# Ledger of designs, part 5: VH-VL binders against AP-3 complex subunit mu (apm3)

Target 1, 249 residues: AP-3 complex subunit mu (apm3), of Schizosaccharomyces pombe (o94669r175to423)
Amino acid sequence: TNEFFIHVLERVSAVYQPNGKLAFGTVKSDMECKCQISGMPLLLLSLRPGTKLGNVRFHQSVNLKRWKQHPDQIEFIPPDGKFTLASFQTDFATQKSLPVVVEAKNKLDGRFEVRIRNTGKKSVENLKILITIPQALKSVTVTEGNYIFRASKYTHMEEGILEWSVKKLAWTSPALVLTGFLAPLKKDANSTEESSSYSKLEHLDLQYKLQGSTLHNFKVESLKMLNHPDKKSYKGVKHTIIAQNVSFR

## First folded at step 1 (VH-VL)

Design c1 (framework fv_firastotug)
Fold by ESMFold2-Fast, scan of step 1:
Parts: structure tokens; sequence; C-alpha cells
Structure c1 (fold): chain C 249 residues (1-249), chain A 121 residues (1-121), chain B 108 residues (1-108)
């Protein structure tokens, strides 16, 4: 069996404002291939007509002369096994958003609530919500998943990161909620009485994996073997979004 | 709460291959965190070998990359390490360990008991 | 690669003594991402300190860590019989992850 597989891995970095608007975002895409074709094939991968890859870097096997004349065509002689055919990077449009959205609310009594929802059409996998806790944490409850708290190094006020893990967040799932209570801040040791105030949660990071979706505007249309037109190959194209460094602040 | 149990060690021949297992309980390895193999030669220090992340991303020690394969079976909640072309220098206790809750925090908070691998005639 | 060198390689101390172990890095360790482990004969390492100075859950208060950049220290303020062990530092500020060579603490 002649098989050629393409796995498009999109690693996302994004910063969202407290109101949910995207401040900026970048997507670094790697076209990772696995070649299990006998002999020395000459392959032509055609992208959707008019596709332009941003800041693209190609594997050394790619015919750059052909690409210069036809930017939606990638001609190459693959090495055997796994290799990266192309890497490219683009910025998000300002109105684009990732499928996982977060809403954080702070209350005057030290209660905070983090609400997570999947607004996309695909299930989110291995979701981690990393909540920066600015002062001592009194209690936490979650509607789903597991959590763990780890204190920061050099902490004065038991600051730390609360990690909330959810194995799968289906696109049909109702919003997931984490509710926590901060311990009151104390006045300096010289104070004659205790007073309290509460810091707001101002920083949250997301990590997750999303199968079958793409943030980059391209599509693989065909794969042909030019030097062996009598041979047939299978093409598998898989898209995975890896959200790392997605911040809400 | 998390417990890791290594197996698959023993006496192996030079030039052969090794396949170790690490059965995890108390936490699903596909749900998060970062999972590593670390070895320790008798009377020597610790050496990091390979890591598999929550997103199935894999990382290897540069000196051993061509000989190592890390993998997992989510249905069995088990990690695996395969090491090929064994040499006497591969004699060590092999540990699996869990690291950090966030990207970059690769200190190890849970360790298995280790499994001894001896490479000799 | 960041090389970690521990001093001393071994020491003997009496119960109740203050013990100090140093870990020196060949390059600055980013964000003070430095951990300390205790290993008893025949056992797996046990996390004591992470982030140079944060004590892991369940670790007695006699263990403390300090330092930044290239110089880090683990201190045991009042040595107990159960503290007989080898101690290792580990950096996670850069890839590859590296460990010190170890310091053996022997109690009379």
Amino acid sequence: as target 1 above (249 residues)
Amino acid sequence: EVQLVESGGGLVQPGGSLRLSCAASGYSISSGYYWSWIRQAPGKGLEWLARIDWDDDKYYSTSLKSRLTISRDNSKNTLYLQLNSLRAEDTAVYYCARSGYSYGLYYFDYWGQGTLVTVSS
Amino acid sequence: DIQLTQSPSSLSASVGDRVTITCRASQSVSSSYLAWYQQKPGKAPKLLIYGASSRATGIPSRFSGSGSGTDFTLTISSLQPEDFATYYCQQYGSSPLTFGQGTKVEIK
C-alpha cells in the first residue's frame, strides 16, 4: 500500500482582553507528513486555488522554482517516514476567536467564578485552565473535572496557580463553572485591627487540543504522483489545533 | 493519590531491545500533566530520557533520540518506553514520573518505584 | 546544556546539626526553575523543593531552599535520623532537563 499522510498542527498563541475581545493572536502551522510510498516518488500537493502561505519555510526537498510560479502548488520528493513539509505563521483577524471562551467574575466578598464554554463545532480535548491566584485561596468547587493548586515560589501571600483539568469539553456541553473564595487580605502587622480586601483575578491561561478544525485559511485539494502516473496513493489529512499560551488578561 | 508502577526490567543482552511499562492509577494520563522516563545507573545520578505530554507531543534526550520511543495506551492508563541497541551503559533503574501542571514546569512530583534493567552477557 | 555541580559530594553530620548543600549551574537558570529531591537507598527520589524555595506538600519545615541565577542552596536546619539520604538538584529552566551529581548526607 502506497500511503501519504498529512497532519496539519496549528500551535496557537493568543491574548484576550477581560471583555473577551482578541487583543492579538498568532498561529504557527506545521505540515507534518508521513510517507510510506515505495520507490522515489515525485509528489505534487495542490492547495485550494489562490492560497498564499504566510512566512512559509519549506523542507529542502521542495521545488522552490515551481512554488514561486504557482504558490498554491508544492512539488517535492519526500524522504521516507516522518518529516515536516512546510511551516508557516499568520496572525488572527481581529474579529476571530478560538472555540473555548472564558468569563471570569469577581465579587466583593472574595468569591470568584470562572465559566468556560465551547462555542465551536468540535469537542475540545485535554482542557487545562490555569488560573493565577493573587492571594490566599480559601475554597474551590468545580462542576466537572479535577483541580490542583500549587503555590508560587517566593510567595508572600500564598499566591499560586490553580489548574483546572477537563478531559473533554463537547461542543454540546453546558458551560463549566469553577467557583472559588479568596481569603481576606490582612493589614500590616502593626495594625490595631484586621481589615480585608480582595484582589481580582486578572490572569488566566488555557491549554487544549482540538481535532478536525483549522484557524489557517488553506485546504489540501489533491496529491498526485507525477513520475508514476499509474500508481495510486492514499491521502489522509488531519487537522489539530494545539492551544498553548492562550491568555485572558 | 497518583501511583506509578514500572515493569519490564530484568536482564537483557547487549544489542537487544527493552520495552518498559508504567501503569498509572489515581489519575488519567490522557487528562493532563507531563509524563517522563528518568534513569539512574547504579551509584550514579539521575538522567532524563523522554517526555510525553497531555497532547501526545513527545520529547527525547538528544544523545538517545535515535534509540528511544515513548508512547502510551490511554485505555490501559499506561506509559511505555522502548530502548533499542542496548549497551552496558544502559544498565540502570528506570523510573516513570509525572511533572508540572503548566508548560515549562518540569519538576517531578510523583515517581514510580523504578524497575532495574541490567545489560550484560 | 546546563551543568549542575553540587557541593559537597558527601558529608557527615550529627543529629541536630544545620546542613547546607549548594548547587551551582554553568549558566543562569531561567526563572529560578530549580528543584531539590531526597533519595534514600533503594527508593525513588522524593520532591522536597521546587522553584528554588517552595516546599512541596508534606515536607517538614526544617527543609528550605534559596538562591537564584547560578547559585542555589538546600538547607536542613536540624538534621534528623530519617534525613540520611542523597540529595539532588534539578533545573527545568531550559532543555534538556539536567540533574546535579548528588550529595550524600551520612548521619552517625
Scores: ipSAE 0.000, ipTM 0.375, lowest interface PAE 22.1, mean pLDDT 81

Design c2 (framework fv_firastotug)
Fold by ESMFold2-Fast, scan of step 1:
Structure c2 (fold): chain C 249 residues (1-249), chain A 123 residues (1-123), chain B 108 residues (1-108)
Amino acid sequence: as target 1 above (249 residues)
Amino acid sequence: EVQLVESGGGLVQPGGSLRLSCAASGYSISSGYHWSWIRQAPGKGLEWLARIDWDDDKYYSTSLKSRLTISRDNSKNTLYLQLNSLRAEDTAVYYCARTLGSYQSFGDAFDIWGQGTLVTVSS
Amino acid sequence: DIQLTQSPSSLSASVGDRVTITCRASQSVSSDYLAWYQQKPGKAPKLLIYDASNRATGIPSRFSGSGSGTDFTLTISSLQPEDFATYYCQQYDSSPYTFGQGTKVEIK
């Protein structure tokens, strides 16, 4: 049958400041299409009225003259099979929150805590929290998931990355908590004695996927076949958020 | 808008006990952040007393820890400070304040303060 | 405990002057966990600077913080009438949290 599938992939990069404020955020989006329509259709994809695509790159089949006059309309003749219709970039214009909320705190005496909550209405998949550990790690406890510590090979402080992995975080789940304890710092590089001083956590990164949600008001309104207006085609639209570079520092 | 309002101050007798309240509005105290009590004697500087985290972890000033209890009531969204064995030196304005540290932040600076409540310890 | 000593304890200045206040810690403050506050008579302190150099929301650009380790500085680049107040530094690197003794900025 005549089917056209659109997968909107939104790849997120963001940096949050210590006060919780977004320092910068960008979303790089790809409109990945799969065409299973017979013949040589002339398609018109209509976006939500007023939609503007930033730094957009279109597939060669797109009528750029029409897009320039009507930025919410993409007219094209699709190749058969899979192709990228458009790639574009948007900023977090409205200071929108990501669906995964991180509460990280340095407690006294080397203890630290990282809390993760899913505030959205969809499950978060393949959640990975990468915590930069500035010195030797004494112990870690997690309420769910698995962790692994990957030591840096170029340090005498036993610095490294603590990777906390959770396969699925449901929107109905209570907050997930990681509690860690740092080992006391040595007085100097040659000493076997330890002080009670501790470095603080200053940096962590999130990675995850979220199906069926969008960070912006990007919406596909309709798909019409201009050279055969009475011909029906199925339009399937899927949205995926891929958080690859979300940093807290 | 998050607001903190202290109450329970006034004239108190030496040797007695003090219980102060800090009513929070605009944010649930059990949802995040750290919450502290800080005091200031008349014409003097600031002294941190105690902190309670959203998860009920408690921290106290070393010099006063035997006389201080910090607590909260989530149903009233209110923080409490109890100070026992009162002395004339406990005369001060008592503030409650929020730290940035627990919500998408690693800093513990006090970003929101109440107006303060004056406690006078005198016979 | 980390003791914070502010210098000077008081200063007299005129509108438009550049004012510098220093805060010295008795031991190193890790990760620049140091804040600056402004307090006017009869009012609660107001956060100006956190993490040694970051301005808090709504704070004018004439306020800036700098320093690391044991030596920290608050600078007011062009003093305004509303800036006559007492200023405090605070460390949050270790328990107990401690404040400097304060620096009073008075009209000349």
Scores: ipSAE 0.000, ipTM 0.438, lowest interface PAE 12.7, mean pLDDT 82

Design c3 (framework fv_firastotug)
Fold by ESMFold2-Fast, scan of step 1:
Structure c3 (fold): chain C 249 residues (1-249), chain A 122 residues (1-122), chain B 108 residues (1-108)
Amino acid sequence: as target 1 above (249 residues)
Amino acid sequence: EVQLVESGGGLVQPGGSLRLSCAASGYSISSGYYWSWIRQAPGKGLEWLARIYHSGSTYYSTSLKSRLTISRDNSKNTLYLQLNSLRAEDTAVYYCARDEYYDSSGYPFDYWGQGTLVTVSS
Amino acid sequence: DIQLTQSPSSLSASVGDRVTITCRASQSVYSSYLAWYQQKPGKAPKLLIYGASSRATGIPSRFSGSGSGTDFTLTISSLQPEDFATYYCQQYGDSPYTFGQGTKVEIK
């Protein structure tokens, strides 16, 4: 028995505005394959007609002459085991959004609140929220998950990054809330200016993975073994979004 | 959430056959993953035994392939391991484990059952 | 078959220590497909590291992996009480899958 597996991995970098709108973003996609086919198979991967792969780079085994004549067909002789068949890049449309939504609120008494929601239909996994803390942190509570404060080693103002980790955020989950209190700012002993009581949180970064979703309208129609057309080895495509640099500013 | 529960262990006589079951819940064994059996003799290290793909393709440890059969029943969402011609050295805790479909975030054995002890003794 | 040899086979350490475990393969591991597991007595193994250097979900940052080809290393930067366990390396770049013999990390 012969098997061929395709996994499309989409690594996302994006910047969202405070109002939740996407300012800009890019997706770098890899079509990772695992070949468990005996002999020397000659494979033809067919994409949905009209599929466009931006800035595509192919594995050395791909017949580029065929692809240029038929850009929905990728003909290749796979190596054994795991390899990357194709890599391509796409820019986000302005209205495109990821399923994790962040809302940050600052109060005049030094309290701040960060709310995280999964608005999609798939669970978010290995969610990490990196909150830039501009001054000393007095206390933190979270409704779920764990947190660690990492003080900056390059400043004298007790600034740092608060890392909030949640193993899984189900699409049915209510919003997760982190509540924190900043310690009051102390004025410089030689300063004649009035110190602000509390700074505001202005920068958050997210990292997570999302199984079974794609930001591209990408579809693999078929995988044929040209030298053995009666044998079926194609089992479908797995999709994963890896949000690696998602900023809210 | 994925859970794996092994059953079928216990005391077995030399020369007999072993049939273990691994009931999966929270995920379909026929969808996108590989499933392996791994064993560990008391006080010893881990030994991979067999893997079955979601398609039904099977792979076996070189030393055990003549005595070992891995199989599945998709309707019961259950994996099986059969080991024939049992010997004292087959005494071990037997684990089933999920082998994540390859990707940059995938894992070789990300979920394990609790294990079932098989003792081969007269 | 690719044989994996771990060094040392056992070590004694104190909380807060830096612990390093090495895994050597008899031939090059394809694409650095090398994983590390932690096993506590009476429990199933737990995945720590995959792809030689990627930390699995929920694994503390004190665990790190490195290496390629035939030489791989697992490092625990500041040993915690819950880290006393047996650690195994495993290659999945070639069939059959193989494990190292294990390294037992014991309390001093």
Scores: ipSAE 0.000, ipTM 0.365, lowest interface PAE 23.1, mean pLDDT 79

Design c4 (framework fv_firastotug)
Fold by ESMFold2-Fast, scan of step 1:
Structure c4 (fold): chain C 249 residues (1-249), chain A 121 residues (1-121), chain B 108 residues (1-108)
Amino acid sequence: as target 1 above (249 residues)
Amino acid sequence: EVQLVESGGGLVQPGGSLRLSCAASGFSLSSGYYWSWIRQAPGKGLEWLARIYWDDDKYYSTSLKSRLTISRDNSKNTLYLQLNSLRAEDTAVYYCARIPYGSGTYEVDYWGQGTLVTVSS
Amino acid sequence: DIQLTQSPSSLSASVGDRVTITCRASQSISSSYLAWYQQKPGKAPKLLIYDASSRATGIPSRFSGSGSGTDFTLTISSLQPEDFATYYCQQSYSTPYTFGQGTKVEIK
């Protein structure tokens, strides 16, 4: 049983403007490996030419001299079992976008709407939308999933966070919609217009997982066993995007 | 790829009704876009008339609300506008327009070619 | 309804000129709800700027937008022959969505 598994985990932090444009973003990536190879294999992992790994940290087994001379080749002697081969960070280019699109809409009568759509080619898992509610919430309806409202205890306004959870959002699914109504602002001393009675939703946070997707042009081209070239141990690479700090503000 | 084609314009008489169609191609009306009708009288500026969302949520121009009906047929991938009690002031080029998801501005990313409606006796 | 007033209503300019068009709203709006369009005679309008300052895909860098609250501006840094057109601002902060009256940019 000579098997080697690679799982690339990309943890995303991003801030989007209310119009959906990316303000800034960063991805912290870990190459999580599992080695089930007998003996002391000497492995060479080759990356797609031109791959850039920012602020890369390698496992102690990696030949740093080879990496410096060939920045697409990682030579190492793996420990048995699970370990992190490399950790690195890259910033999003301004043209890059996450597959989950959020649209927040505010109306003069206190109605607001949050629409979530998966524009990618893979299902979104364990989707959580955290909506900052700037004043008292009157009612909420969701097309799918569960919600919980947690009132803030830090102010005298009845503001809080509305957490909307959806177990799976398929890429073929129609948009999911949350519709809510804000209660009118109390102590509106000088405004006679209804539009002045309601604040806008200005802050949403997303959390989710995507399997089989990558945000960068990162690709493992090959894995070879240099000291035992007749052994076949490579079982492929899994890619998972973990969005944990994605804000719309 | 994306195309919007208006039809149903032409010469109509005062007091009558107008029914315009907008055939969409290159995408589906069930895709979660906002849809609007916007008109422009000869030599004048743009006037927003109505919008509809994929879930049938509708909004109308305040001054024209009693005379306007916006509707959609997803099976035909077609958007409609009906305007009743026509007046000479309704003479204009009528555009259908698409607004994409995720846009906070609700800007129009695709405009139809426009169809001319002339109200005269 | 929110009224948008553009200034000037028309202007004459030469190729290479810096052109500035102002849009003033009758009440404060969020900049994320203001867009600018260009319209040439006989054609449908074309999106130039959204979110007050974000340039639409394929729009030349000479076009820029700015502003907040009630005052918004479209600037063309160096006017080109193809830029002679009518320009409109639009707000979608509240329904009904409204457009400015338009600014016609004519060759001098």
Scores: ipSAE 0.000, ipTM 0.371, lowest interface PAE 18.0, mean pLDDT 80

Design c5 (framework fv_firastotug)
Fold by ESMFold2-Fast, scan of step 1:
Structure c5 (fold): chain C 249 residues (1-249), chain A 122 residues (1-122), chain B 108 residues (1-108)
Amino acid sequence: as target 1 above (249 residues)
Amino acid sequence: EVQLVESGGGLVQPGGSLRLSCAASGYSISTGYYWSWIRQAPGKGLEWLARIDWDDDKYYSTSLKSRLTISRDNSKNTLYLQLNSLRAEDTAVYYCARMQYTGYSSHWFDPWGQGTLVTVSS
Amino acid sequence: DIQLTQSPSSLSASVGDRVTITCRASQSVSGSYLAWYQQKPGKAPKLLIYGASSRATGIPSRFSGSGSGTDFTLTISSLQPEDFATYYCQQYGSSPYTFGQGTKVEIK
């Protein structure tokens, strides 16, 4: 068969400040390809005119002399099956925003609340919210999805990670809410008047996927077989953003 | 919300072995919490036997450690308890229970299964 | 091992009575790591109290727990018909987990 597939995976790592501003972010992108072309093809992949892939590492089959003169052209001889054609890394633009917004609130008497909203234009898939619980967890409820508490073993305060999972968060969905209660950290056992103290939530991590979107304005214009110009190669291009390590602290 | 159902009880002979199952529904046993087996002899009190954590760490009662094996099968979402060298004193209702939140101050049992009766007699 | 001894082993009471059950440990229980369970004939135990004094979700306010160190108590302030059962204390301050022998609350 004469099929060539490209999957552009953009893995995002970011840290947001307590005020909601982006402190720093990095995007690591891979062009993962699947070659099902018979014979010994010599391929030319053309990107949107003016595309510049900074800090890029190419598969060893790529003609670097051609790329130097034409940064929007990648000429290569693919291996059979799956391989990575190019990997590149860039920093977030200072004003670039991710679609998932998180609000965490520490309330009275050990109660806390985490609200999640999708402010983008596409559905977020396989969303996981990892909440660092600073002391013993008494109970938790969620409006949607499921949760898992993984206690840290060998801890004095019985801290752990509360993982909240939602399969799909549509852009039209109302905010999702997790409400939890911490067990008292300190109690006056010698008093008839009970009093308690509680630690505050200070750390959240997000993981999710966003299909059909790109953080880099990257487009494949054409794929040609140079040593057989009369042969047409079929192609499919897929774009996925993977929010792999997004922290709020 | 998790539900536990024990099975594998019945009449067994002294010197034999038993293998009990605890089928969990509504929650994956590999994803969190600690899971225990507790037994109760007829007309007697409760005795903790063994615990298996979501990460496969295992703990046993000191008096029964040499005769007990606790295990799980994640694909079936099921916990197991094997007890060897059975004696008449092992006659009891065997319960499976979740330890509701993991950690030092949260080792209470909730929910419990319905229990399965094991009778060791010739 | 920490051994738990409950007193009394059994008691007879009427609806409306105040019932107190004591659990005494052979050595100090770290923190307040003690739970109380209710068991009715033919059924599995049900959690009532954890952390010596915290009521589990859905447990009526007539049930209360107190104590520290080696002496703990469960109190039922006004006994109801559904409260006739056997009650067990359990410590989780040290391994292995241990239970008291039980206190049977019988109708008078």
Scores: ipSAE 0.000, ipTM 0.378, lowest interface PAE 18.8, mean pLDDT 81

Design c6 (framework fv_firastotug)
Fold by ESMFold2-Fast, scan of step 1:
Structure c6 (fold): chain C 249 residues (1-249), chain A 122 residues (1-122), chain B 108 residues (1-108)
Amino acid sequence: as target 1 above (249 residues)
Amino acid sequence: EVQLVESGGGLVQPGGSLRLSCAASGYSISSDYYWSWIRQAPGKGLEWLARIYYSGSTYYSTSLKSRLTISRDNSKNTLYLQLNSLRAEDTAVYYCAREGDYVYESTGFDYWGQGTLVTVSS
Amino acid sequence: DIQLTQSPSSLSASVGDRVTITCRASQSVDSSYLAWYQQKPGKAPKLLIYGASSRATGIPSRFSGSGSGTDFTLTISSLQPEDFATYYCQQYNSWPLTFGQGTKVEIK
């Protein structure tokens, strides 16, 4: 059979300020293809009219002369199997936002709360919330998912990373809540005062996958075999946003 | 294709230290994925030891974290595992492997090195 | 920690036989994060199946995986001489990563 598959992967790095404002963001995108077409086909991939890929790098088989004249057309001879057709990078579009919102609150006596919401209209998959813990944890409870604490190697104060994992956060889900209690900082045995001290949570990182969405407004319109224009070929296109370095600080 | 080659194994004395290297080719260790160390004692099963995410975050086996350090040198495209306070029970073949991240294809350990034997004996 | 228990621990089979290996998790594992590996004597493990049912690149169609929740299965539909090996299941759903104890397949 003649089948061609395209997976557009958008790897996102972003930094949000405590007030929820985006400080900066970048998207690195790859068009990963799988070719199951017999022979040596000459393919023409057409993108949404007016599409312009930023800082693009093409596979060596791409006809750059055609692309320069028509930036929404990519003509190429695919290798067999898997390959990267194009890679491009752009600044995060201000009119586009990531759907997961994080609210972290430091409460009295070492208690803290991390609240996660999906404000989009697509389910978020494989969500990891990485919470930098500045001292030892006493207890943690979550409304959904699982967690594990990884103490930093050789850290005197037992600081580490708390990983909170949620398989799926549907767009209709209520907010997910993690409540934790920090252990008080170790007291000097000679101290006569009975006060406790607690550090504040300052840094959270998110990682997740979002199927069927794009931050580039990129769309594949058609795929044609130029050397066999009457030959039918199946194409499958999927889009995935991979939020790999989304920091909240 | 991704190729991983471990080195630094051999005979070491109990109480000593060892630094293993894993030279990667065909892929940048700073690009994507987790990069892990796994060991296997002679005739026994597989035991995960440590991993490093491409961003630099490190994760360790709970029972061994006080004796292990995973690190990398991006300029040499090489992973390292430092193991301190060696015991006879640390005798094993040590593998490095690329691990699919939990938000991409989730491929498990898709590429492995050949392994390097560490023998801890007096 | 999620403990993975394989059954059987060993088996003997003839070329052409259907071989089934099971992996039971102590807690529910999302099928997206279960893998199977083949290890031949003196060699590194080789990825066979990931995501419980997806065959890795270059793996023959006689290998298949299935399952969800706590019960997962690896099937070899028609055993070949090169399939003599130890097989391991692995979960990468939760930290720490854990492997099953292994199943040794011996050809009669």
Scores: ipSAE 0.000, ipTM 0.415, lowest interface PAE 15.3, mean pLDDT 80

